# VH-VL binders against o27280: the designs that were tried, part 18

Target 1, 266 residues: o27280
Amino acid sequence: MDSMNVPEVLEIKRIVEESESVKTFIFSWDFRREVRPGQFVMVWDFRDEKPMSVSLIDPVRSEIGISIRRVGEFTDRVHGLSEGDLLGIRGPYGRGFELMGRDILLVGGGIGMAPLAALADEATARGMRVDALVAARTADELLFLDRLEAAGVNISTCTDDGSCGFKGFAHERLLTLEENHDMAAVCGPEPMMFQVMRILDERDVPAQLSLERYMKCAVGICGQCCLDDTGFRVCAEGPVFWSQELSRVREFGRYRRDPAGRRVPW
Below, E stands for the ipSAE of ESMFold2; O stands for the ipSAE of OpenDDE; V2 stands for 0.75 times the mean of E and O plus 0.25 times the DockQ between their complexes.

## First folded at step 28 (VH-VL; framework fv_bamlanivimab)

Design ee1 (at its last read DockQ between E and O 0.61; V2 from the best seeds 0.00; counts 0 for: pae E 2.1 > 2, grease 19.3 > 18.9)
Fold by OpenDDE, fold request of step 31:
Structure ee1 (fold): chain C 266 residues (1-266), chain A 122 residues (1-122), chain B 107 residues (1-107)
Amino acid sequence: as target 1 above (266 residues)
Amino acid sequence: QVQLVQSGAEVKKPGSSVKVSCKASGYTFSMYAISWVRQAPGQGLEWMGRIIPMWGEANYAQKFQGRVTITADKSTSTAYMELSSLRSEDTAVYYCARDSGYYWDYDYFDSWGQGTAVTVSS
Amino acid sequence: DIQMTQSPSSLSASVGDRVTITCRASQSIDSYLNWYQQKPGKAPKLLIYYASRLQSGVPSRFSGSGSGTDFTLTITSLQPEDFATYYCQQYDSYPRTFGQGTKVEIK
């Protein structure tokens, strides 16, 4: 097998339109290369490269899926691609989610549901009870609902405008839920994750959270994704962190670094 | 219902400072940012700065850097904009607006205060 | 700073008319553009966000299009309440900047 650090040019087998702004690109995958929910790959469109979470892991079909939200020039180009087109994929990288217990709570916001969808599949396959709190700004931005439902996931939705489910934010919905789980996995906007983490901590629910940061090398060398104070590299020590780890990260939910390394607000 | 209620009109002398308040209600204050936008008489809109109340993190337009201070009090759900060294050119209606940019990646101003007229005259 | 230039600065139209306002950014801002409506003595009102997404409660006669540097706000059939000043606003980078505005007046 070639080095995992060399992009493999892969053909887009299928494209699933998840929402107006999100597409899942499906690729053939050699599962001799292990991939775990929560890990990411570097997607190369031969001009630029961006980290993307794996949202589908299908060993039966020998496929992986990468869900990409259209949010910039790179993703705009990628969204312009069709089935049969090529992308460079290298990885997977990073620390994925760990499953523990029998009951797991997934809390996802927007595209953050991507890695959680993959985790949901694994959890359900293991016979775990999976509850998912899926959050988005509006109903049309809720992701993977049908997929999750088909997998047997108990879904609770929340939207800012109340267009679907609970009207409000994920953490607000979470506060209305009394049930505790053995573990939680969280991914979405950091403001969401921060609030959710606090609630879970108060409830003594072990939680893992997946961070999204600007990333370059993905191999822990360049330091571009280094978190302040701790020195955690999102690509190496993350992107999945335990709540205890993130509690030490001052910038979590507060600010981030831009490509130039400047501190910028969310 | 989301509401932003601003303090009343101000008349100030050149060189003085003005502090405008913006009390927010009807939503989770800490999950949104507050932006300040001003509009001179008969002119367009000008963004001044923004604060994330959750952390007190503020950023400003370079034009106002050093003269403007934006703060927020989470306990009262109130944001403040203080502009110092006032000039006649600072005569404008000042608006606070709920800024969605903190939580989601859509950064828009979906709710506005009623505006505060600030007149700077000798 | 990113400069936003609207065209035209003003226009006269009649009820029922199709109105088109353009906004050009000095550099690419992808789809990070909002449109606002402002009536005299009132605060601006969000109409369109992310270039083409209609804000909740805004009539469907309003629509936004474009990406990169060129954007368009369209009112398919102008209503009496639509006479106002319209602003585009970019949020690609700081500082946030507005177009100079387009005043839609009654013909």
Scores: ipSAE 0.828, ipTM 0.918, lowest interface PAE 0.7, mean pLDDT 95
Fold by ESMFold2, look of step 28:
Structure ee1 (fold): chain C 266 residues (1-266), chain A 122 residues (1-122), chain B 107 residues (1-107)
Amino acid sequence: as target 1 above (266 residues)
Amino acid sequence: QVQLVQSGAEVKKPGSSVKVSCKASGYTFSMYAISWVRQAPGQGLEWMGRIIPMWGEANYAQKFQGRVTITADKSTSTAYMELSSLRSEDTAVYYCARDSGYYWDYDYFDSWGQGTAVTVSS
Amino acid sequence: DIQMTQSPSSLSASVGDRVTITCRASQSIDSYLNWYQQKPGKAPKLLIYYASRLQSGVPSRFSGSGSGTDFTLTITSLQPEDFATYYCQQYDSYPRTFGQGTKVEIK
């Protein structure tokens, strides 16, 4: 019997309100179950179970944090919980980020900054130089800025409406940044990741991208190994993929599928 | 500022077609979808379909499938809606709207064109 | 298609009144519900998204609540510029559908 497959019922130790729509739920964690940045857990509210990215990995305090954006019935219910309430946690699952070199670029949009915040902590602890491009629709939705600054991360921001930092999209801001990184880690809206990936590939920067959609696939929820109908592509385990893997996927950035594998409109 | 400017009013005969344009400015056109919504006189709002300009892919309400075509031209930042086989019931004001659902998770219409009145009469 | 039913279809009110408009979905739409305001001869304007979140630049006298099938738009102190028609709109599924509208008229 693998203890990773059985939910452990844990008490919510602390709740951090990251924004109006995002909360981080912090739990005590036994680090005999190792957790890597980019991995996810299944969160069970005793009614439904959903995959969520780990945003805080703190072995010193024996804590993990899970950041959850309010975007549906399940997340609405979880946001209604208080410190001391219970959630089931199983995992971790999936392929995490691999760090390399001395200089890393993080590109995050919205809640996609959650796994990148965990990665930033590890990268700075290893003595890497970390640049982060943090994107949102508007200033109030920029996440983890204080935490990244405290970790020594060099932050650039962009917002669609220009309320903070560069006015425009992450890929547009990226074109104005220095091309001096050994690797990049990217997580956010799929259209953002597609455009950022193209720029990084042209610059020959090794890139790892974490996709929420493929997070569900990595636990078998989608029911398919491959999400491309061409017959020439090979699926890979996620949620973290190398850019070469994603560049072969026709649907990446173009359309999505429901849990049954059916193509649906955005 | 984000702005959507539509083509002018049209008077059409039953059985003909109309093509309405929607010129976008103030944002990167390819990164947001464009939805088309119509409103018959004294009536509510009816969603017709949507296009994602980056890929040129559209989806339509079943009611209009086969007689509506929505397109986008990224080079001119302009979306188009063409409705064929016009009937008197198609008399309405036609709106284009910027649709946030492609790029961001919350799906709403945050900027609207001024509307294009289309009258179908014999 | 998900049918959205607003209540009332119209109402008369005075400046300063509290106004409540309801919207019922024919099936659960979670919180995937927006509210729009439309004045005669003008395009709709987004007020509320995700059932309860106020759009930037919208006065705080507007608020939204509800989830599942039942939703409410509230105006706590009606102003002269608030006489308009209000629409709810679901985005749980395609096609996107609107309520039939609620006209708020001056008494």
Scores: ipSAE 0.613, ipTM 0.838, lowest interface PAE 2.1, mean pLDDT 89
ESMFold2 (binder alone), look of step 28: mean pLDDT 93; pTM 0.951
OpenDDE, look of step 28: ipSAE 0.766; ipTM 0.898
ESMFold2, fold request of step 31: ipSAE 0.495, 0.566, 0.549; ipTM 0.806, 0.830, 0.826
ESMFold2 (binder alone), fold request of step 31: mean pLDDT 93, 93, 93; pTM 0.948, 0.948, 0.948
OpenDDE, fold request of step 31: ipSAE 0.796, 0.779; ipTM 0.909, 0.905
ESMFold2, last read: ipSAE 0.578, 0.532, 0.594; ipTM 0.824, 0.805, 0.830
ESMFold2 (binder alone), last read: mean pLDDT 93, 93, 93; pTM 0.948, 0.949, 0.947
OpenDDE, last read: ipSAE 0.807, 0.800, 0.801; ipTM 0.912, 0.910, 0.909

Design ee2 (at its last look DockQ between E and O 0.73; V2 from the best seeds 0.00; counts 0 for: pae E 2.7 > 2)
Fold by ESMFold2, look of step 28:
Structure ee2 (fold): chain C 266 residues (1-266), chain A 122 residues (1-122), chain B 107 residues (1-107)
Amino acid sequence: as target 1 above (266 residues)
Amino acid sequence: QVQLVQSGAEVKKPGSSVKVSCKASGYTFSMYAISWVRQAPGQGLEWMGRIIPIWGEANYAQKFQGRVTITADKSTSTAYMELSSLRSEDTAVYYCARDSGYYWDYDYFDSWGQGTAVTVSS
Amino acid sequence: DIQMTQSPSSLSASVGDRVTITCRASQSIDSYLNWYQQKPGKAPKLLIYYASRLESGVPSRFSGSGSGTDFTLTITSLQPEDFATYYCQQYDSYPRTFGQGTKVEIK
């Protein structure tokens, strides 16, 4: 094999606790390596490497932020780090979101709000009207609300337990919204994204959805991030796909594959 | 409030079948899995299987494969567990539980039915 | 199947005591471990998920810790309503399995 993209070792400049389970790790970044909302990086803790979405893109301060939810052994180790500690970063990789029109709807569930927060900053900077539907299990897991409000985003919330905003799922709240949008961007639990995509397709709203799959190489060579039926590689042709691309993928919203290739439910 | 209400106690003969119902309310039934867990008298808890109602897909513990059938009726928000070829060792309280693992990252049983006592006696 | 072994199987304690219950998995389950409380004739009640996350409405005197194979449920300042049986449960793999239970009794 030829030379591979090697992680750059970077110091954690600042850590923001977004919730009990989510932290944003901020690094100095040389923007000669440009980063687009919806692209991802591979984060290396010197033992394992996982894809993470960029949640903050700040060329003025020369910073990027990477938001990480504590949901397994790798992320547990990363959450145990302090400012000044080191992480390896490869990237960015993948296809980011494309903005169109004047009015955009963001639909985010849990950590899926991370790339959408970055997109919201770009959309408002372009003068777009931004509505965001932010979903979580409970109120204390709703992410980036203050940041979105400060950016001028119109926020609707929903929580499974009703502790903040609409009691129920994002797609149920979406059905009760009367607004018309030129496009939508969706990221979150894949079952949520499937249901939201169905509604947006019925409304003839162009939608882009960001998927996550197991990745090893991140540049499309190993094939482990492929989607059934299409052969799309999430790391190369995605992670952001148009709804039309996903409408032909039967696994979307229904199951995924583990590192051994076994079908697992969501 | 999330609520799971199960059908009443059953007394069954060996070799017969039992079908326990679990009526859900207070949440969107199709978006959460339903697991079935049993507890023999004086014993611990044993997971039997689960169903994802939106797709009608069920998974079973190998021990019960071939004897248990788990189904869901989305129109009535009701899950069912049927256990066939009953033996005295199947005497237990049978619980349904809402299973969070289909939608969110953490996988636990956050709401339980009241339990259905099934007694298998000749 | 992943075997879950709790220790002790029972214990006696007084109101106000600190109680510690351990749970050992037969293989690493990362932090994919839940704790439940069950009173006689009642359904189990979720206390802690993901080894250390307190479920909504559960008193802060309950806490969980551990990862890998060794986990602990701690009750600080035991209350009268805490006399019950406690179960750990792994969700690393199928089938989901429970510990055999730990009964906490009045001394």
Scores: ipSAE 0.514, ipTM 0.797, lowest interface PAE 2.7, mean pLDDT 88
Fold by OpenDDE, look of step 28:
Structure ee2 (fold): chain C 266 residues (1-266), chain A 122 residues (1-122), chain B 107 residues (1-107)
Amino acid sequence: as target 1 above (266 residues)
Amino acid sequence: QVQLVQSGAEVKKPGSSVKVSCKASGYTFSMYAISWVRQAPGQGLEWMGRIIPIWGEANYAQKFQGRVTITADKSTSTAYMELSSLRSEDTAVYYCARDSGYYWDYDYFDSWGQGTAVTVSS
Amino acid sequence: DIQMTQSPSSLSASVGDRVTITCRASQSIDSYLNWYQQKPGKAPKLLIYYASRLESGVPSRFSGSGSGTDFTLTITSLQPEDFATYYCQQYDSYPRTFGQGTKVEIK
């Protein structure tokens, strides 16, 4: 039995309201336990447990942040919590992002910006030039713009309704950008990631993409997050994948499995 | 501007088939699903099925399984709904609608066709 | 299938009235609920998505609330153009299902 699999009960140090539906919960963190952008933790509210991406890694303050979108009963409960309340956190788990080169492109959609925000901080701290394409349905759903700007990230926004930045989808905006980067990190809706990946591949830009799947154990044994045709477990081999890996994943951008393991369309 | 334009009214005999078209414009056709919803006279709305044009895969309500076929032509940005073995109970206005559920977590019908009246009578 | 039940089936109201329509799901659907308005001879129009989010262009007098199984559409001050039939619709699971509708008539 590995001690890392035992949830640590942590006090919510701060809560940052990122948007109407997204809050970042900040915890004190012992950085003897390494955490990387792109990794996830299992959040336990003593009733249920869900995987959540780490969106803030602050070794100076000895803090981590977990951004949670309000989407269901579990997240409803968590969003009802206050500073000083307790949550169980176990992890981190999964494969995080790797940084390479000097120029990096981040492409994020909605809550997908959570792990990318953490990556942006690391990249900028390393002296990399960071461009971020931040996408959302509407301006109100764009996340982490202030953080990114403060970090020195060059931000480009796009919204479906044109309420902020480019009117359209992220891949459409990307097509209008001529500059290439040494690598890209992508996280958001799979349809978005799928299209973005195609463009990046055509441009010979190495890309890493973070997937979201239903995760139960987080340690690669239950199989709930297994991807068709490859046997990849998102919690173990991912959630960050290289584009070459995802090219072998038939279901990528097409369909997913529900909690019962049934194939369902996006 | 997003527009869905459907084919004209149909009068059909029982046992026959009807195929309704829905031409989409004003957006990237392949990035949104198309749902079909019907409404019998004086009744509520009934979801029939959905297609994701980029993949060409459709899912249907069980009630219509084996009798409905939804297709999409990306080259013409047109979705089709074919209903076979028509019955009098199939008399309704049939709507196509843009379904956001493929791309975003929000799955709503934000744009609708004008509807196609299908009358099934002997 | 998830059954959606609206209440009431119909109501009469006057201009300026506060109107409340309820939608109940046969099981929890979290916040995966939309509201539509339909006028006679016209296609439905999206009003609210994800239980409480106002669709662009929809007047602020419309609002949605609720989660789990119970949802509410509220019109704070009914306007002449608001006389119509309203439908709730769940997208938690397939098939997508609608409530039976609530007809808002002029008193």
Scores: ipSAE 0.634, ipTM 0.867, lowest interface PAE 0.9, mean pLDDT 94
ESMFold2 (binder alone), look of step 28: mean pLDDT 92; pTM 0.943

## First folded at step 29 (VH-VL; framework fv_bamlanivimab)

Design ff1 (at its last look DockQ between E and O 0.76; V2 from the best seeds 0.00; counts 0 for: pae E 2.7 > 2)
Fold by ESMFold2, look of step 29:
Structure ff1 (fold): chain C 266 residues (1-266), chain A 122 residues (1-122), chain B 107 residues (1-107)
Amino acid sequence: as target 1 above (266 residues)
Amino acid sequence: QVQLVQSGAEVKKPGSSVKVSCKASGYTFSMYAISWVRQAPGQGLEWMGRIIPMWGEANYAQKFQGRVTITADKSTSTAYMELSSLRSEDTAVYYCARDSGYYWDYDYFDSWGQGTAVTVSS
Amino acid sequence: DIQMTQSPSSLSASVGDRVTITCRASQSIDSYLNWYQQKPGKAPKLLIYYTSRLQSGVPSRFSGSGSGTDFTLTITSLQPEDFATYYCQQYDSYPRTFGQGTKVEIK
């Protein structure tokens, strides 16, 4: 009924090429609709609709940015658009990150750095100390490094192939850091998040992790974004969860489901 | 550097089994899948199955279901492929390959073993 | 199973030539297509992933294009080291399947 959102058709104001495979699409936004880091929007290209993370939240310029990785037909079509073209946007939706304490660790893999970049901006604006561990397969896929540096974030990098920073995975680099933080925020490949969560739990660091699941309605009524063990709807109770909430979820890090509902490995 | 080193060539009789090993180095073994691909003489490439070493779970092409077993030993960074009830048409070079489909969205075979020739003859 | 059909099965070319190899899927595979090069007695080598993305260390004379069911590998200004067999491979669904190969030979 009246509570169901319809897409607002917005003009692409600016496109930033973040990497060969990632673009940030910037739109004018009326901040009477508040947006918090970790929330998502549904992006409609007039054929299909997919959830996308908000990576830029700029109330001063009345702008939001949505970073999109080219990884399928929908995102291929969106990457083919130009400034001035139109997209439908519903949202924001979901539970965003909550900041606590003075010192925060960000751990991001690939496009997972998008919501963490927005969080870094908010954390530094509040006067927090921000450390970021930025992971990718290779150097050319590391995202938002210049932006994080300009914001005063202390950056550590890792790449699978060792082309930049530590050679290896984020959780392996994390073991060598030995630094205490008041909280952590984690977003990236679910295998990465599982391993990072385990280390943070052992260190007794409160952690929030942002999950991705298949979504249709984004408002919690279709059930397709549900987690097996808890019944949590990623679009309503998440996408950001505390680590203790995820400790009850057997599927986290082990398997996922395809659109037909079958269990598949990662 | 990423390296996959396979066990040596085998000559087998019909009806027997072969087990090929694939020792990985230069990366975190548990975090990448290992696929097995074979190539009969003068023929193209045929995917047989894969394993994700972190969890020890494998999936197989239907053609090989019931005859192939793929396993991994995280402590030695070694994957194994065993093919049973061998026939002459199983004569091929068997490759292991690291595949990125567990961790990163793009799913490809970016490193390959040198291959293990298996000959099935009387 | 998704059948991948390459064309031609073989071709002869000279150094400096432009070479085009096509690959057709029996159903739509989006852009989930990789290309490999294989030289005699050697393992395959990844050239291109996700239809058009060059793997690190692959020369820019290689390019890929297409979507859905029809895909193309192009080699501009063929070099002596490019004489090999080329395979497309889909990863839209299991089992992963390869084209039958295209052999590029010296004229």
Scores: ipSAE 0.514, ipTM 0.808, lowest interface PAE 2.7, mean pLDDT 88
Fold by OpenDDE, look of step 29:
Structure ff1 (fold): chain C 266 residues (1-266), chain A 122 residues (1-122), chain B 107 residues (1-107)
Amino acid sequence: as target 1 above (266 residues)
Amino acid sequence: QVQLVQSGAEVKKPGSSVKVSCKASGYTFSMYAISWVRQAPGQGLEWMGRIIPMWGEANYAQKFQGRVTITADKSTSTAYMELSSLRSEDTAVYYCARDSGYYWDYDYFDSWGQGTAVTVSS
Amino acid sequence: DIQMTQSPSSLSASVGDRVTITCRASQSIDSYLNWYQQKPGKAPKLLIYYTSRLQSGVPSRFSGSGSGTDFTLTITSLQPEDFATYYCQQYDSYPRTFGQGTKVEIK
């Protein structure tokens, strides 16, 4: 087995509390193993394993960060860990974001901002202008605002309840913005991504979107993350897709499959 | 402000059908699901089904499968629930509710219609 | 189907009392539980979602806790407007199911 497929037991170097439900776990990383924004790793707590997006890539400090939202038993256990505790990490896997142009728009919702935060760092480091539309249900669920601001990102916020920024959905806020960008990167609730993609397509803005599906093997073998009609494996051909690719995916924004492979509504 | 306004009370005979409407306003209709929940007199709440207006896809509780049809008209921001082969046991107040489960990870009913009383009697 | 069982079915309390209502799921639902309040002749009102998150506009005297199969709604100091029926509701799987309700009455 390739060394990249063997979990490495890593010590949690630092934990950042991003919100009430989201923590970023930081690990020392050997950057001889390349990692790109948009890629994911499999996190192993020695009981279960889950895919998680890389949210921090810091070659200077030789660190990576993984942001995890508390949503179930596995994440509850992980959130109970402390600095100095151990986790198994294997990867990275999947196709990450590709940067192009000079001006990039990031549109993120909730935990979807995790991979976009890493992308923002890379983009700004390359001297790109970065605009970010950060969406959440409420103000307290907005993620990485301070980090993005520190990186020089121009931030626009959107909340369902209007507690911060634009009151409404991300795609609605996007409609109010007149400026076009050379490219866009999108990650969040799939219904959000669907609407945002539609707008961007109408504006002829190239867009990449990161999908989330149930992934078991992460190496394109088990087929659990296959997308209908295309056969795309989210873990191999994704999780980052171009809008043109997603336009061929019937289930995008409509439904998903559960761990048993059954079609389920969102 | 989010509002769900339902159609008026209905009195039906056994074996007939009833169609209740739920007009939504104050939000983007296509971005939320609509669930239907009923409550028999003096009883608890019973979930009947849900529709995602964006796609027109509905799912139902097995108890009502084949007898209930939930639809949505995006042009009028109105959801409908039709229940056929009515029985006396179907006498209840029927509620439509905005269901957040389509968009966000949290799935709750944060806005409700005022309810529609349906009485089934011979 | 996941069955939700509330305890008690009814209780009598006075203004200022601490009230605790429990809800048990027939199987683990992680944290996918909501709480609603319903007054006579009115539609239910969302109080708490995802076990412990307070809905906007709901007084802080309401709180939720629990995980897996056992959940609790707590009212720290019962107010006159809190006399109502309370329902738990799981959204772990379809069909969505409610507890049978807990009626909080004036003692």
Scores: ipSAE 0.605, ipTM 0.856, lowest interface PAE 1.1, mean pLDDT 94
ESMFold2 (binder alone), look of step 29: mean pLDDT 93; pTM 0.952

